# Designs tried in a protein design chat: VHH binders against Profilin-1 (pfn-1). Part 54

Target 1, 132 residues: Profilin-1 (pfn-1), of Caenorhabditis elegans (q9xw16)
Amino acid sequence: MSGWNAYIDTMTAAAPSIKRCAIVGAADGSVWARTEADNVFKASEEELKTFVALFNDVTQVPAKGADIEGVHYVVPRTEESLIFGKKENTGFFAVKTKSAVLIAVYEGPNEVAAQVRKAVESMQTYLNNAGY
Below, E stands for the ipSAE of ESMFold2; O stands for the ipSAE of OpenDDE; V2 stands for 0.75 times the mean of E and O plus 0.25 times the DockQ between their complexes.

## First folded at step 7 (VHH)

Design u15 (from u12 with S102E E109S Y113P; framework vhh_7pa5_2; at its last look DockQ between E and O 0.92; V2 from the best seeds 0.00; counts 0 for: unsure alone 62.7 < 65, SAP .823 > .668)
Fold by ESMFold2-Fast, scan of step 7:
Order: sequence, then C-alpha cells, then structure tokens
Structure u15 (fold): chain B 132 residues (1-132), chain A 124 residues (1-124)
Amino acid sequence: as target 1 above (132 residues)
Amino acid sequence: QVQLVESGGGMVQPGGSLRLSCAASGFTFSSYAMSWVRRAPGKGPEWVSTISGSGGSTSYADSVKGRFTISRDNAKNTLYLQMNSLKPEDTALYYCATGGPEPPPLPGSYFDPWGQGTQVTVSS
C-alpha cells in the first residue's frame, strides 16, 4: 500500500457512517487509495476522470448532478473546493486539494452528514497546509 | 498482503541506460496508480514518476522529464521505468509504490512504503 491508506483509515474512524471512500489524483482521477473488500469503492477510472473534472467549474454541477459508482446524485449546491450530493438515505462529500480529491460515500440521515463533512474537510486542511 | 519487488538496477556510465521493474502482488494492480520514488545518499525521498491504473496518464518530476519513461503491463502485474541519458545525479535507491506522490504522514502514524529497492549508480 501507500501512506494514503492512513488517510482512508483516519476518515472512516472519525465518521463511522462512511461506507466507502477513496483518494484520487486531482488531474486524472487515478486511484491512490480506497476502501477494499466488503467496502470496496467501485468507481471506474473513466467515471473518476469525469468526476474530478467537475472541480474545473463547480458552478455547473448543481444543474447536472454527479455520478459516483454508477449512482446519480443530486447536488444541491457547491463550494469552490467542495462537491456534495444526496440520493435518498445516501450521500457523498468530495473535496479537492492541489494534488488530490478525497471522496467519502456515507449512509444515514442529515445528522450524520455533518460529521462526514468534518472528517473530509479536516484531511483537506491538513493536506493543504502541507502543500498537497 | 501487498508485495512490491524492485529489480533492474546496476552500475552504468553517464549517458547510459537501465530499465527497472517492479513486480506487484496481493492487490488489484490495474485499479491503482503506481509511482517510482528514489532516495539518494544522504537525502530524503524524491518522487520520480506516476502512471494511472489504465496507463493512460503519466507524470514526471522535472529532473527526469524527457529522459525517463514510466510504463506498466497490467496482464503481468509489472511496473517499469526506462531510464535513458543517465546522469551522476540519478544515483539512488529506486522504489515503487502504490498511488501518487507520498503524502505527509499523519500524527501518530508511521508507514514506510519502501521495500529494499534497487540500486542505480551512475559514475565514470
């Protein structure tokens, strides 16, 4: 593995409602680390390349939504380096740094979404402060 | 269990060439980006190159761009680094790793991604 697996482990420990997550390259969506086995993050490289390109202009995303693992999510709004979406009782948060995009898919009501967002943004802040 | 085994290093004169190999096992090789990283005597690790899981995207450190070529054979679970126009500054232990450039370590975590590596020495 790589040191990126420690980031996966830290996020999932901080927010137990995260079901699957991955860290991918910001330029091409290539997978650097992901949850595996029964919790494997199952997005194709093509889907991830399309997904990370959304960060080139996040203002267009709410009109179209976003696809992760073949699931179409409604994206109610975006922030400069944050895309999040909902589909019934599931959702995701994705944050971009200079080098990476961190994606966390969770299940649960809105009360758990705040904890998932905090976990992902904490890792984003740590990476940004280190120049990543 | 993830295992990465580097080979192909050796001693060459400036201007020479070497081809490094990394044999991977224990994970779905084609799903992961792969990188080459080197450590010169007395220095910390330096990222050299990354290739996406499909092989469709590559990136290189400025110090090796135009001289080195990263490639992979997903059917054989093998990563390669073709090194041309070698310079004394390329002398280092070379390692392969999953993912892009190694992140800063998180507090309380220790991860050494480096196996034994393969030694490249460029001297006249």
Scores: ipSAE 0.667, ipTM 0.842, lowest interface PAE 1.0, mean pLDDT 89
Fold by ESMFold2, look of step 8:
Structure u15 (fold): chain B 132 residues (1-132), chain A 124 residues (1-124)
Amino acid sequence: as target 1 above (132 residues)
Amino acid sequence: QVQLVESGGGMVQPGGSLRLSCAASGFTFSSYAMSWVRRAPGKGPEWVSTISGSGGSTSYADSVKGRFTISRDNAKNTLYLQMNSLKPEDTALYYCATGGPEPPPLPGSYFDPWGQGTQVTVSS
């Protein structure tokens, strides 16, 4: 497929609580890579375009939440390049680089959330250091 | 299994045109952005162009902007690259790939995403 699939595999291996994962273009939300088979990441291009646009002003996101895969999440916190969403025992972390947004959807308690965040931020840092 | 088969390359003179095709199978083509990448002799891969899954968004490397046009036909699972005003520096093997511009390789990765490609040669 593409070298982006190796990033998907690395994140899911580092944080087994990740159930679905995707890498999308930061400008338009287009899907570059995603989990497949029994864990297909299912979000429309239109939903992803809306989702990545949240990074244009992360300060407004906690007030309205975020939607991904047709699921609405409460967003308790954001950072300049990170959005954390939560719903019941599931959640997501999304991080932005210059050209991409990395999205990981997970299940589990707070301890696994930290593991998921570390997995996506590790790839974000690697990409940032390479100018991506 | 995922397959991407490039075709449409050939030899043309400077200023000429060529249209590349990429036949896709084994995955939901319309769900993925697609890119063209090229490798000139003795050079590493150079990203050329990317198109979104729907075809509604496109981007191009500065070196080809205004001369190349990426498009797709999701009903036929086919990606295209229309190449106009060709220059000798466009000479390369051209490959298609899923996703946007290729990322830096991860340490310990040995995945080779590239097929045979299609040769474009621009020479008098």
Scores: ipSAE 0.600, ipTM 0.825, lowest interface PAE 1.5, mean pLDDT 90
Fold by OpenDDE, look of step 8:
Structure u15 (fold): chain B 132 residues (1-132), chain A 124 residues (1-124)
Amino acid sequence: as target 1 above (132 residues)
Amino acid sequence: QVQLVESGGGMVQPGGSLRLSCAASGFTFSSYAMSWVRRAPGKGPEWVSTISGSGGSTSYADSVKGRFTISRDNAKNTLYLQMNSLKPEDTALYYCATGGPEPPPLPGSYFDPWGQGTQVTVSS
């Protein structure tokens, strides 16, 4: 294993609504760590390659949406290093660092989204401060 | 239980070559990127190379670009590192790990992902 698994555990534990997480290479979408237990993160490498490429031009993402684990999400808006999507009572937050993309998939009402965002952005900040 | 066992190290002269292997078990090998990391005496860990799960993407530290080649055989659950044109500064204990470059430790946590490693010594 690697130290990235601790990040997965930390993100997953940050909120009950967070169901699955993944950390992937920002350049190629390769999986560095993921939720493996009963609720495994299921996105393929090819899908993730496409997903991380969205960060190359986030301004176009709301018009297209985003796919994770074979699920299409509506993306209301984006930020430079943040993509988030919604589908019914589910959603995701993805943040980009210099080297990695951190993804958290959650289930719950819209009010839980703030907590999920905080979790991934906190990790993003930590990694950025470390030069990662 | 996840196990990573490195082998193939040894002593070589500058300009020589070595091929390292990492036998992986206890997880779905092909689902994860794999990396090589090295630790020289008195120095911190240095990321060397990463390969995606499928093997379709690779990356290298500037210090080894053009000299080292990372590859994998998913059927054999084995990671490789072909090291050519070895230099004395390549001397280190080499480890394999899941994922990309190793992250910084989280506050209040301790994680030692390293196995035994395989020693590479480049000396005239």
Scores: ipSAE 0.863, ipTM 0.922, lowest interface PAE 0.5, mean pLDDT 94
ESMFold2 (binder alone), look of step 8: mean pLDDT 77; pTM 0.778

Design u17 (from c44 with V98T W102L I106L; framework vhh_7pa5_2)
Fold by ESMFold2-Fast, scan of step 7:
Structure u17 (fold): chain B 132 residues (1-132), chain A 126 residues (1-126)
Amino acid sequence: as target 1 above (132 residues)
Amino acid sequence: QVQLVESGGGMVQPGGSLRLSCAASGFTFSSYAMSWVRRAPGKGPEWVSTISGSGGSTSYADSVKGRFTISRDNAKNTLYLQMNSLKPEDTALYYCATGGSLPPPLPPTEDYFDPWGQGTQVTVSS
């Protein structure tokens, strides 16, 4: 008896430097939950469909980068269930679970990035353990 | 303020039909996947169906495939569930929610209690 927005709130509370984030379906990129108002995660359904398909073969991503909210990010490398990128003072971490993809966009230096990564990976572990 | 108000439930005989509605407000409805979930007496919640924000993708629980149809009208911020060939096993309180499935429970926190509304009751009885 819970809503997916509670998971967004948990991640943003754990890492206040997250500026925008979303939980989307791994199969189609459809939005399950996202930040709103002044922090609205504004990626289109078509862009998110393209983005989640990157997890089908993460080894191809560093050569091309990734697009989130119309912003092109340099992806220095990937891990099996993790795509992360950087553009100037902004960056993102995206992790895939069994049924979802968690995307967090942040602003700040590398020290801030470590906290954001930890929050997103903790949620990934929780959802995977719950069968999601 | 996110508000979801379910309606359209009632009592029908087996083989009957009902159309449920969910009126949404307080968020950009067309950007969110929407689901129907139900709770039968003495059972936990069961995911029923999901539709993507655009309406271009739908999915259904095996128990309702071929009988139920999910749809949405983004201009009216309304989600629908057309229920045909109703069975006694479909008797439940029906809820609408944002998202593509029934989310797992978070560890207990002060802010994590009963985000579901009142729902709309469907009773299938001879």
Scores: ipSAE 0.438, ipTM 0.747, lowest interface PAE 2.1, mean pLDDT 86

Design u18 (from q2 with P101S G108D E109T Y110E W111Y; framework vhh_7pa5_2)
Fold by ESMFold2-Fast, scan of step 7:
Structure u18 (fold): chain B 132 residues (1-132), chain A 125 residues (1-125)
Amino acid sequence: as target 1 above (132 residues)
Amino acid sequence: QVQLVESGGGMVQPGGSLRLSCAASGFTFSSYAMSWVRRAPGKGPEWVSTISGSGGSTSYADSVKGRFTISRDNAKNTLYLQMNSLKPEDTALYYCATGGSLPPPLPDTEYFDPWGQGTQVTVSS
């Protein structure tokens, strides 16, 4: 068994429209937990290292977008510790805690996006309060 | 299903060495950061060391720096901990886990035990 996979399960249960998600180290992008099997989150370690570095200055991200799983997403704006993007009917929300970055890729309209964002931000708050 | 099976523990005298192994199955081992965690008698769990999926970065608790070395063989889906200059305070059950740290317990998960049986290391004369 894997302790961090319980966090993946909690987020996907709270927002069933999450297709793939992962918890990665904020410092290096190393994978701590991710969805597997038919929903495997297939970002490379190099791509994730590049992605988590975006949180060092989120204000630069909307000009260039972000890449996750080899897919380029338009990032319309960012918030402190939050990067999100959209590509047609797919999108993602990524939030940073002290030690981790939570990434959730979803499919669906804006109503679905709101549910996914709530699930990811709830987990971000929980981990921050636990010192993570 | 993720399975982690620890082995290699034993009884050793102070100053001795042991090499622990963790056999992983049920996930893409090379994609995951892996950690060693220990639980001494009467104490809570203590993080010992972490290695990234590629093996390119490692980190250690201050109590073991210079004495322990974490490594992995991704072709064999196996994590290792080389333990040198063992001290009585290293006596503990040793567990491997995915991730870069111990996760906090989730709300309403009273019996959350993500690790297996572990492998016992006893350092005494």
Scores: ipSAE 0.478, ipTM 0.743, lowest interface PAE 1.7, mean pLDDT 87

Design u19 (framework vhh_7pa5_2)
Fold by ESMFold2-Fast, scan of step 7:
Structure u19 (fold): chain B 132 residues (1-132), chain A 124 residues (1-124)
Amino acid sequence: as target 1 above (132 residues)
Amino acid sequence: QVQLVESGGGMVQPGGSLRLSCAASGFTFSSYAMSWVRRAPGKGPEWVSTISGSGGSTSYADSVKGRFTISRDNAKNTLYLQMNSLKPEDTALYYCATGGSLPPPLPSEDYDPWGQGTQVTVSS
């Protein structure tokens, strides 16, 4: 069985406002783990390949935004290994580690967004410390 | 209900060949990267090979490059590992898993995400 699904479970338990999330390969956007069933993360392989390539130069992203699951998000700014976007009452946080990109899509107010960001950044730190 | 069932292992002489299969069910197989990982007696897991969901990209551990070939049949929900020029050091229990690498350990020490696996023994 896959052990990466346990990481999805850990993030969603830490931030219940996460509606959908995934762990994908940083090199090609291939899906390692994702939420399933009623919360399935629906991004295509081609869209994810395009998305993870944004981390090659995050400074270009605010000018053009980002697409996840066929939804265009406005990206107000980026940090070296963080892309986040907003659309009305929804948003996402995506963080890059050495080997992976963690993507969490959420719904809710700014206080909820802060909890989601903390969850994905905590996992990013954990994976980086483990050499991933 | 996600299920991965490995098969195809056995005993072979050095220089021999085996083909492993992993039958997947309970999820959208074609959407997930798949890997083969192995665990030799008394050792930790070692990543062997990965293939993307579409099959468009593959990668291999240095120890198996040129000898092993990973492939998949998305219509049959099956992952394969063709192993040629087998060496005694390839002796291990082989597992398939979703994802592009071995997951790092979680705080729970009893967490073992791997299935039963299929045993490969290379000896004279």
Scores: ipSAE 0.488, ipTM 0.738, lowest interface PAE 1.7, mean pLDDT 87

Design u2 (framework vhh_7pa5_2)
Fold by ESMFold2-Fast, scan of step 7:
Structure u2 (fold): chain B 132 residues (1-132), chain A 123 residues (1-123)
Amino acid sequence: as target 1 above (132 residues)
Amino acid sequence: QVQLVESGGGMVQPGGSLRLSCAASGFTFSSYAMSWVRRAPGKGPEWVSTISGSGGSTSYADSVKGRFTISRDNAKNTLYLQMNSLKPEDTALYYCATGGPLPPPLPSEYDYWGQGTQVTVSS
């Protein structure tokens, strides 16, 4: 079994508006854990490798946007270890830790985005403090 | 529904070799990184090695680097660990798991790890 599945469960319990999420390796985008079944996170390993490389220079991302699950998102701005984007009624938050990238895709208005961001950033802090 | 079945362990003398297998079912095997983890008698789990879903990247614990090789056959949903130059300190139950380097597990997680496959290196 995977101990990382417990972290997916923790994030989705904290923010029920998360529709799909994943924990991937920061170096290669390889999937460590993800939502499954009716909520399967569908990004390919190739797409995720490209996505995690965006954290090498987040200042370039707003000019180009970001692709997750074959969907192109407008990225209005970035922070040092945070990329987030919007497309109509969907959005995502992605944060980088020392070893991982956490990606959460949600649906709903701006009010639910704040809850999703809080859940992802809380997990980022926890993993960084644990040395990940 | 996720099932992981380890095999290939046994008794071997120091300097010997073993190849472990892990048969996976119930999920899209090629989409997940896979790891080998071991637990020595009286010890907690120690991460051994990880391979990406495509097999394009691998990583190893310092204690096994240069001696062990992780590989996978996505067509057969099987993970392998080739163990060379075995040492007495490699004696442990070996488990396969989905995902990358595992976080420190809670005590309850130790109880849910299957029986694994036993590797014993006798001097």
Scores: ipSAE 0.323, ipTM 0.701, lowest interface PAE 3.0, mean pLDDT 85

Design u20 (from u12 with P101D S102L Y113P; framework vhh_7pa5_2)
Fold by ESMFold2-Fast, scan of step 7:
Structure u20 (fold): chain B 132 residues (1-132), chain A 124 residues (1-124)
Amino acid sequence: as target 1 above (132 residues)
Amino acid sequence: QVQLVESGGGMVQPGGSLRLSCAASGFTFSSYAMSWVRRAPGKGPEWVSTISGSGGSTSYADSVKGRFTISRDNAKNTLYLQMNSLKPEDTALYYCATGGDLPPPLPGEYFDPWGQGTQVTVSS
């Protein structure tokens, strides 16, 4: 594998409650790396293209929600480069860098959500600092 | 286990053509964007071209645009790079990789995402 899959491994090791995770291109949503096998990230290329376009104007997202893997999530609010959502005991954090979008789907209580957010934001910071 | 195996390199004269192949195994090839990257002697890696998982979008470095064509055969789990009008400046080891760009090394990690690659030499 390319080094992008090592990034998936790093995030899932840092936050074991991540059920599925992907790194996709910010321009087109194409998959660069993702979890596979029993925890495969199943979003289609078309869905991901739509999803990454949400970062063009994050202020519109809370009114419409967001779709990941065919699941519609309520998005309570957004931040400049962060979209997060929740559906029952499942949620996601998605962060944008210059070149990529990191998406982590998790399951669990608020303490678990905080750990997942920290993992994806740490990786976002590293990639941004490296020019990605 | 994930494996990428490059082939098809060789020695050609300026103006010649080569077709590189990358055989992928161990992952769902059709779901991943794939790239070609090259490393010339004494230089760092240079991104060459990317193709989306479906093959519906492609992009190229300015240095190869109009001369190189990236393509894929998802039924065969194979990525291709058709190189036409080769120049001495194209001399490099060529690598395939998943994704739209090569990642930086992870903090505290020592890894080289490159396999052995396939050598392209363009000279008289």
Scores: ipSAE 0.428, ipTM 0.729, lowest interface PAE 2.1, mean pLDDT 86

Design u21 (from u12 with P101E S102L E109D; framework vhh_7pa5_2)
Fold by ESMFold2-Fast, scan of step 7:
Structure u21 (fold): chain B 132 residues (1-132), chain A 124 residues (1-124)
Amino acid sequence: as target 1 above (132 residues)
Amino acid sequence: QVQLVESGGGMVQPGGSLRLSCAASGFTFSSYAMSWVRRAPGKGPEWVSTISGSGGSTSYADSVKGRFTISRDNAKNTLYLQMNSLKPEDTALYYCATGGELPPPLPGDYFDYWGQGTQVTVSS
């Protein structure tokens, strides 16, 4: 059976300000797990394929920004395996592991953003340590 | 609740064929990548194949390339694995799962994520 939904639950429990999130394949952006129902993460397969390809060269991203769920985000800077963006009071953090990309969309001020980043990076570390 | 029910396994001689099915419910099937994973006697789980939500991309373990074909019917919420040129080494319980690979266990997990699966036995 699949257990990837437990990772979504763990991240949202650690940072309740996450509005929507997903775990997608690093190679193709295919969805492995995501928030559903009232909090469904609505990015299309084509959009996610484009998004995960940004990790091939993160230095190009600040000049263009990034699109998630049809929303264009300003990306102020990137780190090796981290892309994050802002659009008014909404933002996202996306991190890449060996096999996956974790994406969390949140709403709120800088204190909320810091909590979301920690939750996503904690999960990234756990997956990398497990060989994912 | 996510439900995945595997079927189609059986006993077959080397060189034979089987088609496995996985009936999915409880989620938007067409939005998720789906995989086949197997567990051979005395071994840990081995990823076999993945298909994207649309069916537009597929990937295979080196051990099954050219012999197995993964496919899906999103109108029926069903995943398939067509297995040709079966070898004794393909003998295993076969499971379907959402995602590209089975996740590692989270700290404090008390659940066995392995259902019944469907048994494939390749023997003369």
Scores: ipSAE 0.318, ipTM 0.678, lowest interface PAE 3.2, mean pLDDT 86

Design u22 (framework vhh_7pa5_2)
Fold by ESMFold2-Fast, scan of step 7:
Structure u22 (fold): chain B 132 residues (1-132), chain A 124 residues (1-124)
Amino acid sequence: as target 1 above (132 residues)
Amino acid sequence: QVQLVESGGGMVQPGGSLRLSCAASGFTFSSYAMSWVRRAPGKGPEWVSTISGSGGSTSYADSVKGRFTISRDNAKNTLYLQMNSLKPEDTALYYCATGGTLPPPLPSDEYDYWGQGTQVTVSS
């Protein structure tokens, strides 16, 4: 079975502007699934461990920003289970479920960002409803 | 394309041992957490064990602690489960999966698409 990779495929099909994405464990940042090959999501175990810990107190994140794939993003604001950031023409959305954190990196204007956010939040809702 | 192929199952008597293998391809194996999950006849999936990408941490279900050992060989892209002191209750189809747990089914998913796994039967 393809396992969690079917979820990566679902998100990227729903929002084609997603360049790279990953599903990682909420507790430790361990990779469960990610885009591979030409669009591989490259983040170290330590970076992801640090990143998922940001969800322990999202109110502190706008002051510090967030690092994904060695890139520092400005985080303008957060919501309880959502961190999003921007750097030039690229950005990311990360959402936390009960067991996982979904991270999607995209490129494009605000209209594209809205589509990516909807795809990620839709998957967040599905996983939470499934007990994940 | 992630591909996982389980092997090593068989029939053993209670108290026996088996070693399961999972051959992985299509992804950077050492970057992923890996798990063993089993499904007994008439039951839902049960998580058995997880190992981190580096192999530095492992965890086990209470039902198998002290009897099963998860390990990996990142140079060979292979995951292992050493099963000792097998009990009839361990009878199940065993799957390996990326991640810390088995994913829930997507709306279009069915059991037939989970793959064959490797069958372990413990009986006298």
Scores: ipSAE 0.353, ipTM 0.675, lowest interface PAE 2.6, mean pLDDT 86

Design u23 (from u1 with T98V; framework vhh_7pa5_2; at its last look DockQ between E and O 0.02; V2 from the best seeds 0.00; counts 0 for: pae O 8.7 > 2, SAP .754 > .668, placed apart)
Fold by ESMFold2, look of step 8:
Structure u23 (fold): chain B 132 residues (1-132), chain A 123 residues (1-123)
Amino acid sequence: as target 1 above (132 residues)
Amino acid sequence: QVQLVESGGGMVQPGGSLRLSCAASGFTFSSYAMSWVRRAPGKGPEWVSTISGSGGSTSYADSVKGRFTISRDNAKNTLYLQMNSLKPEDTALYYCAVGGPLPPPLPGEYDYWGQGTQVTVSS
């Protein structure tokens, strides 16, 4: 049974430090899938529309930071299709594909961050290779 | 447990209209984009249309633009597809789905589609 929820499950299994995760439309930030239950990804459609628009010019993001779930993150640097942010012992990685943005929020030290990045970029590559 | 129940299909002549409904339960309906997907005889699934959680954004496959209109009523947890100017090539089993456009399957996954609602367009 394939669906966008399977992508959520695959990423969280690959990096257990991911606490909350979502897949949203790259054009409008609409929620296609997210973590639920005790780990509900809580961002409004308005916030997500603003967030995905950051990928229109990632070079401006380090000066602004980024907001996810009402939390403001410092963004040290960006790549063309990757934005990550840090706040205290938490952070996020977000990657853009042709159609979607994949967002993972994690907790833990810097070693955990590398595992989260690998999980989201692996899925980004899979989607890109499939034309998404 | 997510439940999606399609209805409103039937037989119609070319040029006719139908309105499909999808009753949703078991999740926060207004938080998710919703899609219509169809499977024509002997074909794989084809994405038809997507609407955002709020209903503020819509998108359509080129083959249905200008003829089909997706909408939702978040108070009734119901998704709709108004289908006008129907053509024989629109003949398919129609399904609603949670989320955006149809994703590629992940390794080791099998496609499952519920009953759907049959639309048959013939003279």
Scores: ipSAE 0.593, ipTM 0.834, lowest interface PAE 1.7, mean pLDDT 89
Fold by OpenDDE, look of step 8:
Structure u23 (fold): chain B 132 residues (1-132), chain A 123 residues (1-123)
Amino acid sequence: as target 1 above (132 residues)
Amino acid sequence: QVQLVESGGGMVQPGGSLRLSCAASGFTFSSYAMSWVRRAPGKGPEWVSTISGSGGSTSYADSVKGRFTISRDNAKNTLYLQMNSLKPEDTALYYCAVGGPLPPPLPGEYDYWGQGTQVTVSS
């Protein structure tokens, strides 16, 4: 188990609604760590490459949406280092650090979104401060 | 051997200011994020602030945002915490620590701690 798996565990444990997480390279979408076993994060590296590229111009993402694990999400809005998507009672939050993209896929009502965001952004802050 | 020596603590009235310093040695200071953590009587450690190795990134606990400023001088191997608008609830032993908090901040998630410097805010 790589050290990055600990961060996956931390994020998934942050809220019951968080089901799967991934930490990927911001430049190429390479998987550094992801949820495994019973609830594996299923996005391919090709898909992730496309996904992380969305951060190159986040202003265009709301018009296009975003795909994670073969699922198309509506993206209501974006921030410079934040992309989030919604689909029914599911969604994702993705934040960009200096060198990584953190992705959390969640299930639940809209009310759980704030907690998911907080979990991912907390990790973002930590990794940024660590130089990642 | 890693050494962290905090200083600058003292007693101040509410609304006052203090500037803490942490002298670091025994490691490549600029290569590590540094944090301030505090422990109030009867409470567990509370993360206060973290700064990246280069100093280009900072983060703060909600309880101190807008009042505290973390900084560092890598040439002097020194970490600083400027504390303004101090409140009684800021009373604690303040520690300099190597590393940063995992979300949520957990005690013991730091590589090294200093001996601490006491900050007391009281009228």
Scores: ipSAE 0.010, ipTM 0.255, lowest interface PAE 8.7, mean pLDDT 89
Fold by ESMFold2-Fast, scan of step 7:
Structure u23 (fold): chain B 132 residues (1-132), chain A 123 residues (1-123)
Amino acid sequence: as target 1 above (132 residues)
Amino acid sequence: QVQLVESGGGMVQPGGSLRLSCAASGFTFSSYAMSWVRRAPGKGPEWVSTISGSGGSTSYADSVKGRFTISRDNAKNTLYLQMNSLKPEDTALYYCAVGGPLPPPLPGEYDYWGQGTQVTVSS
């Protein structure tokens, strides 16, 4: 079986504006799957451990922003299981399920962001419905 | 191309021990979590254990906690499962996998696993 890599392929097919993405463990930020080669998701395990811990109290995130792949993003607001950020023409959406955090980095305007959010939230719903 | 080769299975009596190995190639081994999954005769796959890329965190299915230990040697691209206090219900084909706990299958995916390594606990 293709395992978690099939989930990466599904998200990137649904939203071609995703430049890099990853699926990581919610408890520890360990990488389960990520984009590779020319679009490799480059966050370290230590950075991801810090990032997934933000979901323990999302209300603190807008005051500090969030770091992904060594890039600092402004986080305008959060929802219970969603952190998103912007830096000029780039942005990310990160959603949490019981077991996983899905992170997608994209480039483009707000219209592109909406498509990326939809792709990530659809996958979050699928995993939540399966008990993940 | 990702390749995973399991070995170390065999036949043991209840209470015995075995150490499984998984030789990995074709990807940056140390960057990914790795898991052990097993499939008993007539049953679907059951997740057994996961270890983070650094080896800094581990998790286990309730059925094996306290008896099995997952570890890795990133210099050798090898994953291990030390199995102690084996029980008849541990009898299964054991597979290693890239990533965390086994995900739910996506529609239309080809469900192919390698041959794995057979563990039989009897007598």
Scores: ipSAE 0.670, ipTM 0.846, lowest interface PAE 1.1, mean pLDDT 89
ESMFold2 (binder alone), look of step 8: mean pLDDT 81; pTM 0.817

